# Ledger of designs, part 13: miniprotein binders against q9bqp7

Target 1, 240 residues: q9bqp7
Amino acid sequence: VPQNWFPIFNPERSDKPNASDPSVPLKIPLQRNVIPSVTRVLQQTMTKQQVFLLERWKQRMILELGEDGFKEYTSNVFLQGKRFHEALESILSPQETLKERDENLLKSGYIESVQHILKDVSGVRALESAVQHETLNYIGLLDCVAEYQGKLCVIDWKTSEKPKPFIQSTFDNPLQVVAYMGAMNHDTNYSFQVQCGLIVVAYKDGSPAHPHFMDAELCSQYWTKWLLRLEEYTEKKKNQ

## First folded at step 2 (miniprotein)

Design sa3yC3
Fold by OpenDDE base, second read of step 4:
Structure sa3yC3 (fold): chain B 240 residues (1-240), chain A 87 residues (1-87)
Amino acid sequence: as target 1 above (240 residues)
Amino acid sequence: DEEERRELEEKIKELLERAREHLERARELAKKGDYEEAELEIWDAFLLIMEAEDLARELGSPELLLRVFDLREEIYWLLERIRERRE
């Protein structure tokens, strides 16, 4: 049990976004502060087993591709991920800002992969927007806040070359999503709260993306795990 | 026993130094905008630190363990900055 329990949901906020249809999604810039990001907390609190698995993967890839080949592969994966997020931001942004859709960004297997998910996405409230949890003292940059199948979600877009049909296969991504939810729900820059999360795993080959929907109950479960990771991070920092 | 302890201490120090070298390369790469290659160097540093941590615990050296922790924090900080710049 976390020593410093804090709720994921804010009882002072209404579950329904006020009907002011923000014609434009929120895009709050990330302020570089001494405050740790969600990603930093998760990385610094990885288990020895998780690190070992990542290394074994790396070593296998180096054996297969060589060192230079692996560097090139990694560079390409990151570039593809970045382009995918840029393309999604362009797609989900209001049409008036879409003047220069680089048509080349839209011609990816990853974009093809998420088409069936995008059909169920509406009511975009935020894109590439910073969140801060003032009490728990962490920050993050969320990909998207939108309605998925009529439920307001924090949506996290991920790229993969391998199928991830189960949420468990997404490693710490559920923790990231709930961390963003909890921060957003208590960030004064947002007038609404979210109760659901969505992880979308897009595939390079254009095969249908896997949506991993997180209801309020599942979010609460992962929130407890997130709080434990945050406490571990905080303790490690005090012992330095 | 004493010779084995000295060998283990030297090995830990070597691992830490190698990890620091990787971290420095990662910083240089990140300054150039080569974030992908910087991340690879960070992972190499991290692995060396993990081995150093296990050996430092086996040796029972609080001093070496603290050095491991300090270097791990530097790695995490750099990794975060690289990821923030990629996003």
Scores: ipSAE 0.000, ipTM 0.222, lowest interface PAE 10.7, mean pLDDT 84
Fold by ESMFold2-Fast, scan of step 2:
Structure sa3yC3 (fold): chain B 240 residues (1-240), chain A 87 residues (1-87)
Amino acid sequence: as target 1 above (240 residues)
Amino acid sequence: DEEERRELEEKIKELLERAREHLERARELAKKGDYEEAELEIWDAFLLIMEAEDLARELGSPELLLRVFDLREEIYWLLERIRERRE
């Protein structure tokens, strides 16, 4: 699929939010649909490299923890991530009552890890909000859209047990960010344009989170890679 | 800016050199029929390649990205050969 037919940025939208400034961050619910999610597309189109790494990682973990221990470990990682996202939504929400009720969610090492990043986050426009690309027909649930150091970003919060100062903490994180960005930029439920991404890797031990900023050029590069994954998904689905 | 770019270029080249060392160890192990150890070397090579790719994209270097792609293809060919011999 040619990039020129499906640009990541919408030429009909302004990055200047002079109209329709939301007083409360948007939270559009994700509905179960026949339209594929970003996560499903990426899982169904893993590269040979990713398949190999995932298989070997599972084998190592099962060898170390046993089958039951592996299931417990992965379940715990999922739960920790969910709680971290819930805490961040509470912190970034403008509602004081939410922050009061959920103060216990604010205690984790992951939350301590992101404190210095949160100081640079403002102008929150969307939290845990569904996006749909009207033309390319895919959906997703993004974590956050806010200004980071003055630039409007799709922000993706990730958890990690061990410090990883590079974007490789999880597979396809940059593709997730740009897929959400492209969808939001072409979704009629949103009126603004996002050109930047931010992946924040938080650490369980509270050590400082690593922010991985993606400028417009880098987002455009990963957008091309996302379009290839989406095309591969569509082709595989036709052959089933 | 120029110094930051050179430091990033050096980091990417170092990652690629280390990945190639793992690939060559994997080739030697595969020749001996030590496929499990060969795949462990491939594991390390892929992790290094993934980091190199991300940094090369951040740097905006087509030349370094091509080096990443070329090395990854070499690893794919070796991995497929190992998988065929293990069947």
Scores: ipSAE 0.447, ipTM 0.819, lowest interface PAE 2.4, mean pLDDT 84

Design sa6xA1
Fold by ESMFold2-Fast, scan of step 2:
Structure sa6xA1 (fold): chain B 240 residues (1-240), chain A 87 residues (1-87)
Amino acid sequence: as target 1 above (240 residues)
Amino acid sequence: DPKEELLKRAEELLELSEWLFELAEEAFRRGDLETAERYLEWAVRLLEEAVRLAEEAGDEELLERIKKQLEEVRKRLEELRERIEKE
């Protein structure tokens, strides 16, 4: 076990709803950026295996689509992912009227894919919200915090295309979720405790999305791996 | 033929810069502002070269598209830099 151990859960906090909790989801803007982000830490500490797999995937895609085709493919994947997240934020935001929602954003295979998951999502507490770990000094922007089947989760929305799945640091998705969770649990802008994670992979063709639920024990296991990545990042930075 | 080579290169740089812009937006969304800044800086340099090539080729429509994209990228970069400096 790493010696640099910090708990993911904050013993000063409860996950039970507080009467003083805001009735609308929190959306803390990402203002201060001197501190490294979760994505920066993960990108700069990729394993050799991850690097080889990404390079192999990239080479195969370029071979199949050509360089221009590959750029168009990855650009479209990123754009569709952005639109998907915007649509989900709109759907889950109680302050937006039906007319204020962009109808085009609400009509896509990805949104159809995720409908059965959304039916189990309630009690939204944060949307597209900045988190900062006060002690470990890292920041992030999480997608959503809400109850999934009665359990408060950090929810991360992912898109995937069949038969050409795009690799968006899929191996690091659990680490990203627990990094946000640990940050939120120790961020003074938030008063509640999150102990579970949910990664939802939505499909372009509207096939039912796959939920990957992470209970408290699994989150603790990935938290340990995140701490190792953060330690590795910090050591590399010391050599500057 | 020489004009076609200039236009082809200008379009390649425009496409690459658009891809970099989308990568920057994704990095920005994920909270990685320094990576977003680097992608936008790269996009600006490519678009500046694309402007030169489109001007030499005399393609006013392509030049207008490139200048519009360059203006948008520069505006985003300035906004991002202000956020980084605001601590």
Scores: ipSAE 0.000, ipTM 0.118, lowest interface PAE 18.9, mean pLDDT 78

Design sa6xA2
Fold by ESMFold2-Fast, scan of step 2:
Structure sa6xA2 (fold): chain B 240 residues (1-240), chain A 87 residues (1-87)
Amino acid sequence: as target 1 above (240 residues)
Amino acid sequence: DPKEELLKRAEELLELSEWLFELAEEAFRRGDLEEAERFLELAVRWLEDAVRLAEEAGDEELLERIKKQLEEVRKRLEELRERIEKE
């Protein structure tokens, strides 16, 4: 059980839209800060098994591809993920015109992969937007907040390369989603309540994306695990 | 001792694959079928490498243990892929 428990949901908030709510999705910029990010907390509190597996995977990839080949591989994975997120932001924003560069991104296999998920997404409230938990002192940058099949969700878009998986980047995704959710629910820049999460795994070859829906109960369970990781991070920082 | 070095590497890969199998089972229990598939795929590859190292070392007992684990991981992966397809 976490020593210092804090609720994920804010009883003063509603998921119903208010007439005073912005008609355009929110995009609060993430400012560089001394306050730790969700990704930093998760990376600094990986289990010994996760750290060992990551290091062994890295060494094996270097043996297979060479040091330069490994750098190219990881850079390509990062760039493709970045382009995918940029394309989704363009698709989901209310803008009618696209740059030539954005048009090329819309033809990717990853975008084809998520088409069936996008049909069920509406009522976009936030895109590539910063969140901060003032009480628990962490920050994050979430991908999207929108209704999925009628339920307001924090949505996390993930790209996947089945032949050569990145173990640590996928294992903590539920924790990442609920960390953003809890932060948003207590961030004064936002006025609504989010109680559900959605992790969407898109594939480069255009194979149908896998949606992993998280209802309020599941989010509460992962929130407890996130609080434990946050406490572990704070304790490690205190001892260094 | 060259043979001992090969055996050590084979045992290391077997242990790593067993940890990946444990992580896959945890992911499966959480309903994260894609993550479970990723762990099992990696476990299969490392066990295949371990088979080769044990064969080169000529250790029949270790080779049998590795082959048993590889068969179990492959069976679980096939079952998981069937569940993913029907989800």
Scores: ipSAE 0.000, ipTM 0.138, lowest interface PAE 14.0, mean pLDDT 78

Design sa6xA3
Fold by ESMFold2-Fast, scan of step 2:
Structure sa6xA3 (fold): chain B 240 residues (1-240), chain A 87 residues (1-87)
Amino acid sequence: as target 1 above (240 residues)
Amino acid sequence: DPKEELLKRAEELLELSEWLFELAEEAFRRGDLELAERLLEEAVRYLEWAVRMAEEAGDEELLERIKKQLEEVRKRLEELRERIEKE
């Protein structure tokens, strides 16, 4: 149980659109400071077993590819993920450009993978937008807030290198989504309420992406776990 | 709460098995069938432990999630072993 419990949903907000909502998706820039990001909190509070497995995988990869090869491999995985997110932002933004660079991004297998999911996405409210929880003191950069099959969701796009999947913080994906949700619901830069989450895992070979929908009850359950991870992070920081 | 501790251990074992499954798929794609087999065997073992923990804690929903994952891992292990036998 968390010592400093705080609600994920804001009773003063509605998930319904209103006339004052902007016609273009919000994109609040992330301002760097000493306040921890969601990803940093999660990375610093991994279980001992998760850390051990990650290190074992890393040593195995280094043994196979060499130090330079491992660095190149991880850099390429990161770059592919970055380009995937850039392509999705372009596709979902009404200010999209048809420049040659955008055309090249749109050709990836990952984009093919998510086509059937994108057909069910509408009413985009935010893209690549910063969130801050003023009371709990954490920040994040969310991928997307939009309606999925009629439900307003925080949507997180993930890539998998099938047939060669890369190890992601898979255990923590639901925690990441609800952390963004709770921050957005209490961030004065936003006026609406999000109660659902969606994790979309896209595949490099173009195989159909897997959507993992999280309803309000499931989000509330993961929110409690996120609060525990945040407390653990804060305690570790005090003892450093 | 001893039930809470059992649930946390069961969840941790489930997460650990998911990591092992991903590592096994990576090993398989790289052609390291022996390593893939060992990693899937470890995943099965952790999920069997998780089943016992969830049963003792009395959490039926978690137990069903763990059993579903165990079935998936066992199926993949059988497929892999067939490939190894056929060389």
Scores: ipSAE 0.000, ipTM 0.125, lowest interface PAE 16.1, mean pLDDT 78

Design sa6xB1
Fold by ESMFold2-Fast, scan of step 2:
Structure sa6xB1 (fold): chain B 240 residues (1-240), chain A 87 residues (1-87)
Amino acid sequence: as target 1 above (240 residues)
Amino acid sequence: DPKEELLKRAEYLLEFSELLFDMAELAFRRGDLETAERYLEWAVRLLEEAVRLAEEAGDEELLERIKKQLEEVRKRLEELRERIEKE
């Protein structure tokens, strides 16, 4: 149980669209500073088991690929993920009316993987946009806020080499999603409320992506776990 | 949801134990029998806890998967221990 509880949802906000909502999706730039990012908090508060799993994966890859091969592999994985996010932002952005889309970005297996998910996505309100929780003092860069099957969601796009049919297999991804959600719901740069999350795991071979929908109840459960991780992070910083 | 939390923990322990099994096999191939034994012992303990959680949650399919993995890890540990004793 967190010592300093804070609500994920803002009772003063509505998920209904209003006249002040921008016609173009919001894209607030992320400025790096002393305020910790969601990713940093999660990285600095990994359990002993999580650290071991990461080190085991690294050791296995180095044994198979060599040091240089591992470096090349991780660079390629990062680049592919970056290109996937760029392609999704382009596809979902109504602002790309003048320029032709990069055909190579749109042909990837990852984009084919998410096609059945994308047809259910509409009403995009934010893309690659910064969020800040002023009270809890953390920042993040969320991928997308849009309606998925009629429900406004924080959507996080993931690429994976291994099938992830269960939400438990996505590790800290649910925590990342609710951290963004809680920040956005209390960020003065946004006027709406998000109560649902969606983690979409895309596959390089074009196999159908696995959507992990998180309703308000599930988001509240993961929010409590995120608050514990944030508390652990702040305690570690106080004890420096 | 208490059942959901039990299932999450059981599945996490199952995945962690599978990775420990892989690490034990790598250590074994390198001739590091003591390290392999430690990884398998750790995996057994995780799977025993996972069995308990899956039973409490009442998920028969998950329980079957965990029990199968536990049997496989226990068999490998016994084989490894027999090899260590012969040396």
Scores: ipSAE 0.000, ipTM 0.123, lowest interface PAE 17.4, mean pLDDT 79

Design sa6xB2
Fold by ESMFold2-Fast, scan of step 2:
Structure sa6xB2 (fold): chain B 240 residues (1-240), chain A 87 residues (1-87)
Amino acid sequence: as target 1 above (240 residues)
Amino acid sequence: DPKEELLKRAEYLLEFSELLFDMAELAFRRGDLEEAERFLELAVRWLEDAVRLAEEAGDEELLERIKKQLEEVRKRLEELRERIEKE
């Protein structure tokens, strides 16, 4: 059990639209600070087995591609992910903004992969937006908050070479989603309540993306695990 | 809560099965069939342990997910072994 437990949901908030809500999705910039990000917390609290397997994978990739090839590969994967997120932000931005779109970003196999998911996404509330949990002292940058099949979700877009049929096979992705959710639910820059998560794994070859929906109960279960990772991070940092 | 500890361990083992699949695929593409086989064998052992943990915890949904993953890993391992014997 976490020593410094804090609730994921805010009882004073509703998931229903408010007339005072902005007509365009929120995009709060991430401010650099000493406060740890969700990704840093997760990276610094990997298990010994996770660290071993990651290091072995890196060594194998370097053997296969060479050091320069590995650098190119990782850079390319990062750029493809970035372009995918940029394309999704463009697609999901309301038409009333009249933003010019880069057609090249919209033609990737990853975008084809998510078309059937996008048909069920509406009511976008936030895109590429910063969240901060003042009480638990962490920050993050979430991809998207929107309704998926009528339910308000924190949505995390992922690219992958392999199918991800089960949510557990996405590693720490459920922890990222609930960490963002808990922060947003208690961040004064936002007024709404999010209780559900969605991890969407898209494929470069255009094969159908896999949606991993997380209901409120599952989010609560992963929130407890996130709190444990956060406590581990805090303890390790204090003792260094 | 002993049940929560069992669930945590089962979920952990399940999460690492895909990383082992990735490592097996990289080894296979390099022509290192023995290394690929070792990764898939490890994945099978971890998932078998995960099945036992989920059964003991009584979580039917998690158990079903683990069993499906185990079936897929076993299928890949059999396919790899057939290719090793053929070559």
Scores: ipSAE 0.000, ipTM 0.166, lowest interface PAE 12.0, mean pLDDT 78

Design sa6xB3
Fold by ESMFold2-Fast, scan of step 2:
Formats: C-alpha cells, sequence, structure tokens
Structure sa6xB3 (fold): chain B 240 residues (1-240), chain A 87 residues (1-87)
C-alpha cells in the first residue's frame, strides 16, 4: 500500500455536463516547472525487468541499424507520434478553434487506423491540456478528455509498429492515464469528474486501432500502482 | 509466495515476447525475412512457457491475455512463412 494514499476521484465533482462548462474544449498550456511530470516519474522508476528489456531492445536495434540508423529510426517514430497527435487535435477541435488543417497529417495510416474509434468519440472537453496535482506535486499534459461510447474518459493516443491487443502490452500507459485523471479531478482549472480511461493504439499500416477501455474499478487499481511509482520517485529524489 | 513468483515470471515472458515481436516486424520491413522468422519463433516459445506459468498460478485474466498474444504471433509467423515460400 502507498504510505501517502490520496483518492483518484473527487467526491465534490460530477461527470455530468455543467451548464457553465465551456462549449470549446479546454487547452491549458503546460509551463516549464520544477515539479516532475508524469512521464518523468515513470521513466525514472522503471522496474528492473523494464530496464533490462529496453536495454536489450536498444542493443539489438543498434546492432541491426548502426548508431546513426538507430537515431534516425527513433527520431522518425517520435515525429510520427507528434504528427498523429496534432492531426487528432485538429480533427477533434470545433471549427471555430481550428488552425489551418494540414492535409498530409490527415492522410496518415495512423489516422486511418483510428477512424472506427473516432466514430464513438463525442463531447470533447479538453485537448492537449495541462493538469497539475497540487497535493501530490506532479504535472502532466493529457491528450484528450471526451466521451467514448457515452462515458467520459481521459483518452491517450499511442502509435505502434506492432499489434498490441491487451492493456498490459502498452507498458506504463495505464499508469499515465490514471495519473492524468487523478490530477484533473483535483485541478481547480477543471470542474468535472473523469472516472474512465481509454488507451488507443494506432498502427502505421492503417490496420484497426486497439481500444483499451479502463472502467472506474480498473482505474482505481492502476491508481494505487501509480501512487507507489510516485512514492518511489520521491524517495529516489531525496536520496539524490 | 509461489503464485506471485509464477505471475511475475509470466508477465516478464509476455513483455519479452512483445519485444521480440517488435523486432521481428522491424526485420520484416527491412527485408530480413529469415531474422523475422527466428524472432517470431522465439516469441512463440516464450509465450508457450508463459501460458504454462499462468495456468499453474490460476490467473485466468493473465492466461487470456497471453493466449491472445500467442494466437497473434502464430498468425503472423504463418503469414511470414507463406511469404518466404513464395519468394
Amino acid sequence: as target 1 above (240 residues)
Amino acid sequence: DPKEELLKRAEYLLEFSELLFDMAELAFRRGDLELAERLLEEAVRYLEWAVRMAEEAGDEELLERIKKQLEEVRKRLEELRERIEKE
């Protein structure tokens, strides 16, 4: 159990639309901060197994591609992910808030991959928006908050070069989603409650994306694991 | 706890097999079909081992996840082998 447990859900909030809620999705900018980000905490508290697997993968990739080839490969993966997120933000933004659309972004295999998921997404409340947990002292930048099949979700868009049929195959992504959820539920910049998560893994070749839905019970289970990772990070920082 | 140790090992094997699958897809895209085949064969072996561990531990959810991944890897391996035969 975590020593400094804190609830993921806020009993003073509702998941139902508030009449005062903005008609335009919220986009709170993430500012440079000494407070650790969700991704930093997760990267610095990887398990020994995760570290071993990542190191073995890097060694094999460098062996196959060379050091320059590996750098090019990882740079391309990063760029494709960035463009995918930009395209999704554009697609989900209302017409009044749209920047000039990039036709090339909208034609990617990753966008083709998520079409069937997007049909079930509505009621967008936040896009590329910063969250901060004041009490637990962490920050994050979430991709999207919207209704998926009628349930309000923190939605995380991921790109993958291989099929990932189950949630555990998305590594620490469930922890990332619940960390954003807990922060948003206690962030004064937001007025609503999110109790569900959705991880969408899109594929480069346009094959159908895999949606990994997380109900409130599953989110609560992963929240406990996130609190343990956060505790580990805090202790490591104290010890240098 | 013997059950906890089996579950940890099954999760580890699942993660490692997923890494092997990623490497196989990369090898395939580079045209190295022989390497892709070897990597998928290794992934199948680890997943079969993980199935036995999850069964012994009695974790039905984990067992379902491993079996699904095993089915996916086996399907990909068969597709790859058919492609190698034709070329």
Scores: ipSAE 0.000, ipTM 0.214, lowest interface PAE 12.0, mean pLDDT 79

Design sa6xC1
Fold by ESMFold2-Fast, scan of step 2:
Structure sa6xC1 (fold): chain B 240 residues (1-240), chain A 87 residues (1-87)
Amino acid sequence: as target 1 above (240 residues)
Amino acid sequence: DPKEELLKRAEDLLWLSEELFYLAEDAFRRGDLETAERYLEWAVRLLEEAVRLAEEAGDEELLERIKKQLEEVRKRLEELRERIEKE
């Protein structure tokens, strides 16, 4: 259990829209800061087991592709993920100007994969937007906040090869989602409250994406684990 | 779906434990008994977590598959430790 507990939900907030413009999703820019990001905290507090599993995956891939092939592969995976996020932001942003772009990006297998999920997504409140937890001192850049099947969610889009998704992402994805949620719920740039999360794993071959819904109880459970990781990070940094 | 996420995580841990078992076999063939022992210990821990997740999800078929693998890994670990002692 964390020594310095803090609530994930803000009792002063509701999921009701406030005086902010309801037709345009928020997009707060991420500002350069000495405050750690969610991804940095998670990366620097990986367990010995997680580090070993990552190293095993790397070694297996290097055996298969060679050192240079592995670097090329990981760069391409990163680039495809980035392009997928850019495509989703464009699709979900009603006021974004249509600009000429790679049409193949919009018709990728990943975009086909998420079509059935997108049918259930509405009321977009934030896209590619920065969050900061002023009290706990961490920042993040969340993908999307929108209603999924009528529930306001922090939505995290992931890409994966079928049939076995990237294991590292699976292990820390819930922590990432609740970290963003807790930050947004306590960030003065936002006025609403999010209590649910959604991790969507899209597949390159276009087969249906898998949605992993996190209700308020599950979010609270992962929030406790996130607080432990944050405390571990803070303590390691003090001893530096 | 919380149940589906538990099942996926349990399946992932089962798969990873099988990879670790393969690594242990490879280390054993190379004569690196200490490394083999470490891999099998990690596999046991992953399978113990997978058992908990499968129980929570209520998937009896998956639970039995995981328990069977856990028993096999524990048996192999015991055999390996006995060989290390005899050295």
Scores: ipSAE 0.000, ipTM 0.131, lowest interface PAE 15.2, mean pLDDT 78

Design sa6xC2
Fold by ESMFold2-Fast, scan of step 2:
Structure sa6xC2 (fold): chain B 240 residues (1-240), chain A 87 residues (1-87)
Amino acid sequence: as target 1 above (240 residues)
Amino acid sequence: DPKEELLKRAEDLLWLSEELFYLAEDAFRRGDLEEAERFLELAVRWLEDAVRLAEEAGDEELLERIKKQLEEVRKRLEELRERIEKE
């Protein structure tokens, strides 16, 4: 159990639209601060086991591709992910015009992969937007907040290249989602409540993306694990 | 202590494999059979690594626990793959 427990949901907020909600999705810029990001907390609290698994994967890939090949592979994965996120922000933003979109971004296999998911996404409230938990002192940049099949979700878009999926962040994906959720629910820049999460894994070859829906109970379970990671981070920082 | 490091890594892989099994069950419950398969495949690989580490450390009790979990995960993976083929 975490020593300094704090609730993920805010009892003073609703997931229903209200008159103060903007017609355009929120996009609050992330400000550089001494406050740690979700990514930093997770990276600094990797267990010896996670570090061991990451190092084994890295060495295996280097043996297969060579050091230069591995660097090229990881650079390509990063670039593909960045382009995928940019394309999704463009697609989901009601202010984007057809002339402003890059045709190449819209034609990727990853975008084809998520088409069936996008059909169930509506009511976009935030895109590439900063969140801060003022009480727990962490920040993050979430991908998207929108309704998925009628439920308001923090949505995290992931890319995976079959047959070589990136597996290092698998355990931390749910933690990222609930960390953003808890921050947004207590961030004064936002007025609504999010109780559900969605992790969408898109594939380079265009095969159907896999949606991983997280209901309120599952989010609460991962929230407890996130609080333990945050507690560990704070403890390590004090002992440095 | 090299033995303690091996044991810690083996126990951690066992624990992480249990977390993967939980993620696989959630994916299965959501109807995402291919993702469930991926999680179970990863769990098998991690448990195989854990078996090796426990053997090197010479901990027979831990080795037995890991092998038992590995057989359960393998059984679930076979059941899932059979179901995917019928889909």
Scores: ipSAE 0.000, ipTM 0.140, lowest interface PAE 15.5, mean pLDDT 79

Design sa6xC3
Fold by ESMFold2-Fast, scan of step 2:
Structure sa6xC3 (fold): chain B 240 residues (1-240), chain A 87 residues (1-87)
Amino acid sequence: as target 1 above (240 residues)
Amino acid sequence: DPKEELLKRAEDLLWLSEELFYLAEDAFRRGDLELAERLLEEAVRYLEWAVRMAEEAGDEELLERIKKQLEEVRKRLEELRERIEKE
């Protein structure tokens, strides 16, 4: 269905480690570009239904917390997510000094939530690393590339509060993961291939995190949907 | 028109819940039971909001359609949870 289809996987690459792989996880810095980020593309191509649901959630929260309370709440949610990602990078990094420094972050409920998932994570190849699709012209910052239960995955860490549900980005998470995957597989800064995705939803109260594994076939299905979103974004910008 | 807006929003929520249902069925076929459960729970929430909007708008036909869909999604969620219990 996309007019300009491009493959998610790179036939010239392997998922097996080789001698030229770096000894430490890659961390390519995100540089300023005029080209859009994955999050920008997704935000600018939300359906009317998605926009309505986000606006309705905002209205309900503002009624419950007040305007200032809502801003405080969303700032706190953002900060908690940021700290969670920083703690995970510290935990998965081979640098001992970094792990010791972040002792306070290592004891959060979110970190407790992901312990059973982390037990199955090994062979970390990239952490908080920039990706760019050189042909399709988009960029992103992925959380982690590592083996989960023996399979090389793009891993995306999410935080969520129970019991009240949040609707901000639930259905776009798989698109985000495959967009990063496709970019990395065609980015000259990387030499390996990833064919699987993993979305891990961690909980504030320490309840066991939910892992949402995406095999190669499922990734290919979501990749087609991502290409449609990217095409929509590009076409809208061309016609303005 | 406030009524027109409520009706449009209710239709949008109904459509989105149907999309989530199909994604849940896909996840189920792939063996990802936790993802399927999460997607069905989200669909139930959207349909509950759609019920309230259709009630406020006073559209009896739309309300009946949404309630029927909500019943079917809840039944599927229950069936999925039963299967998870057996594993």
Scores: ipSAE 0.000, ipTM 0.159, lowest interface PAE 15.7, mean pLDDT 79

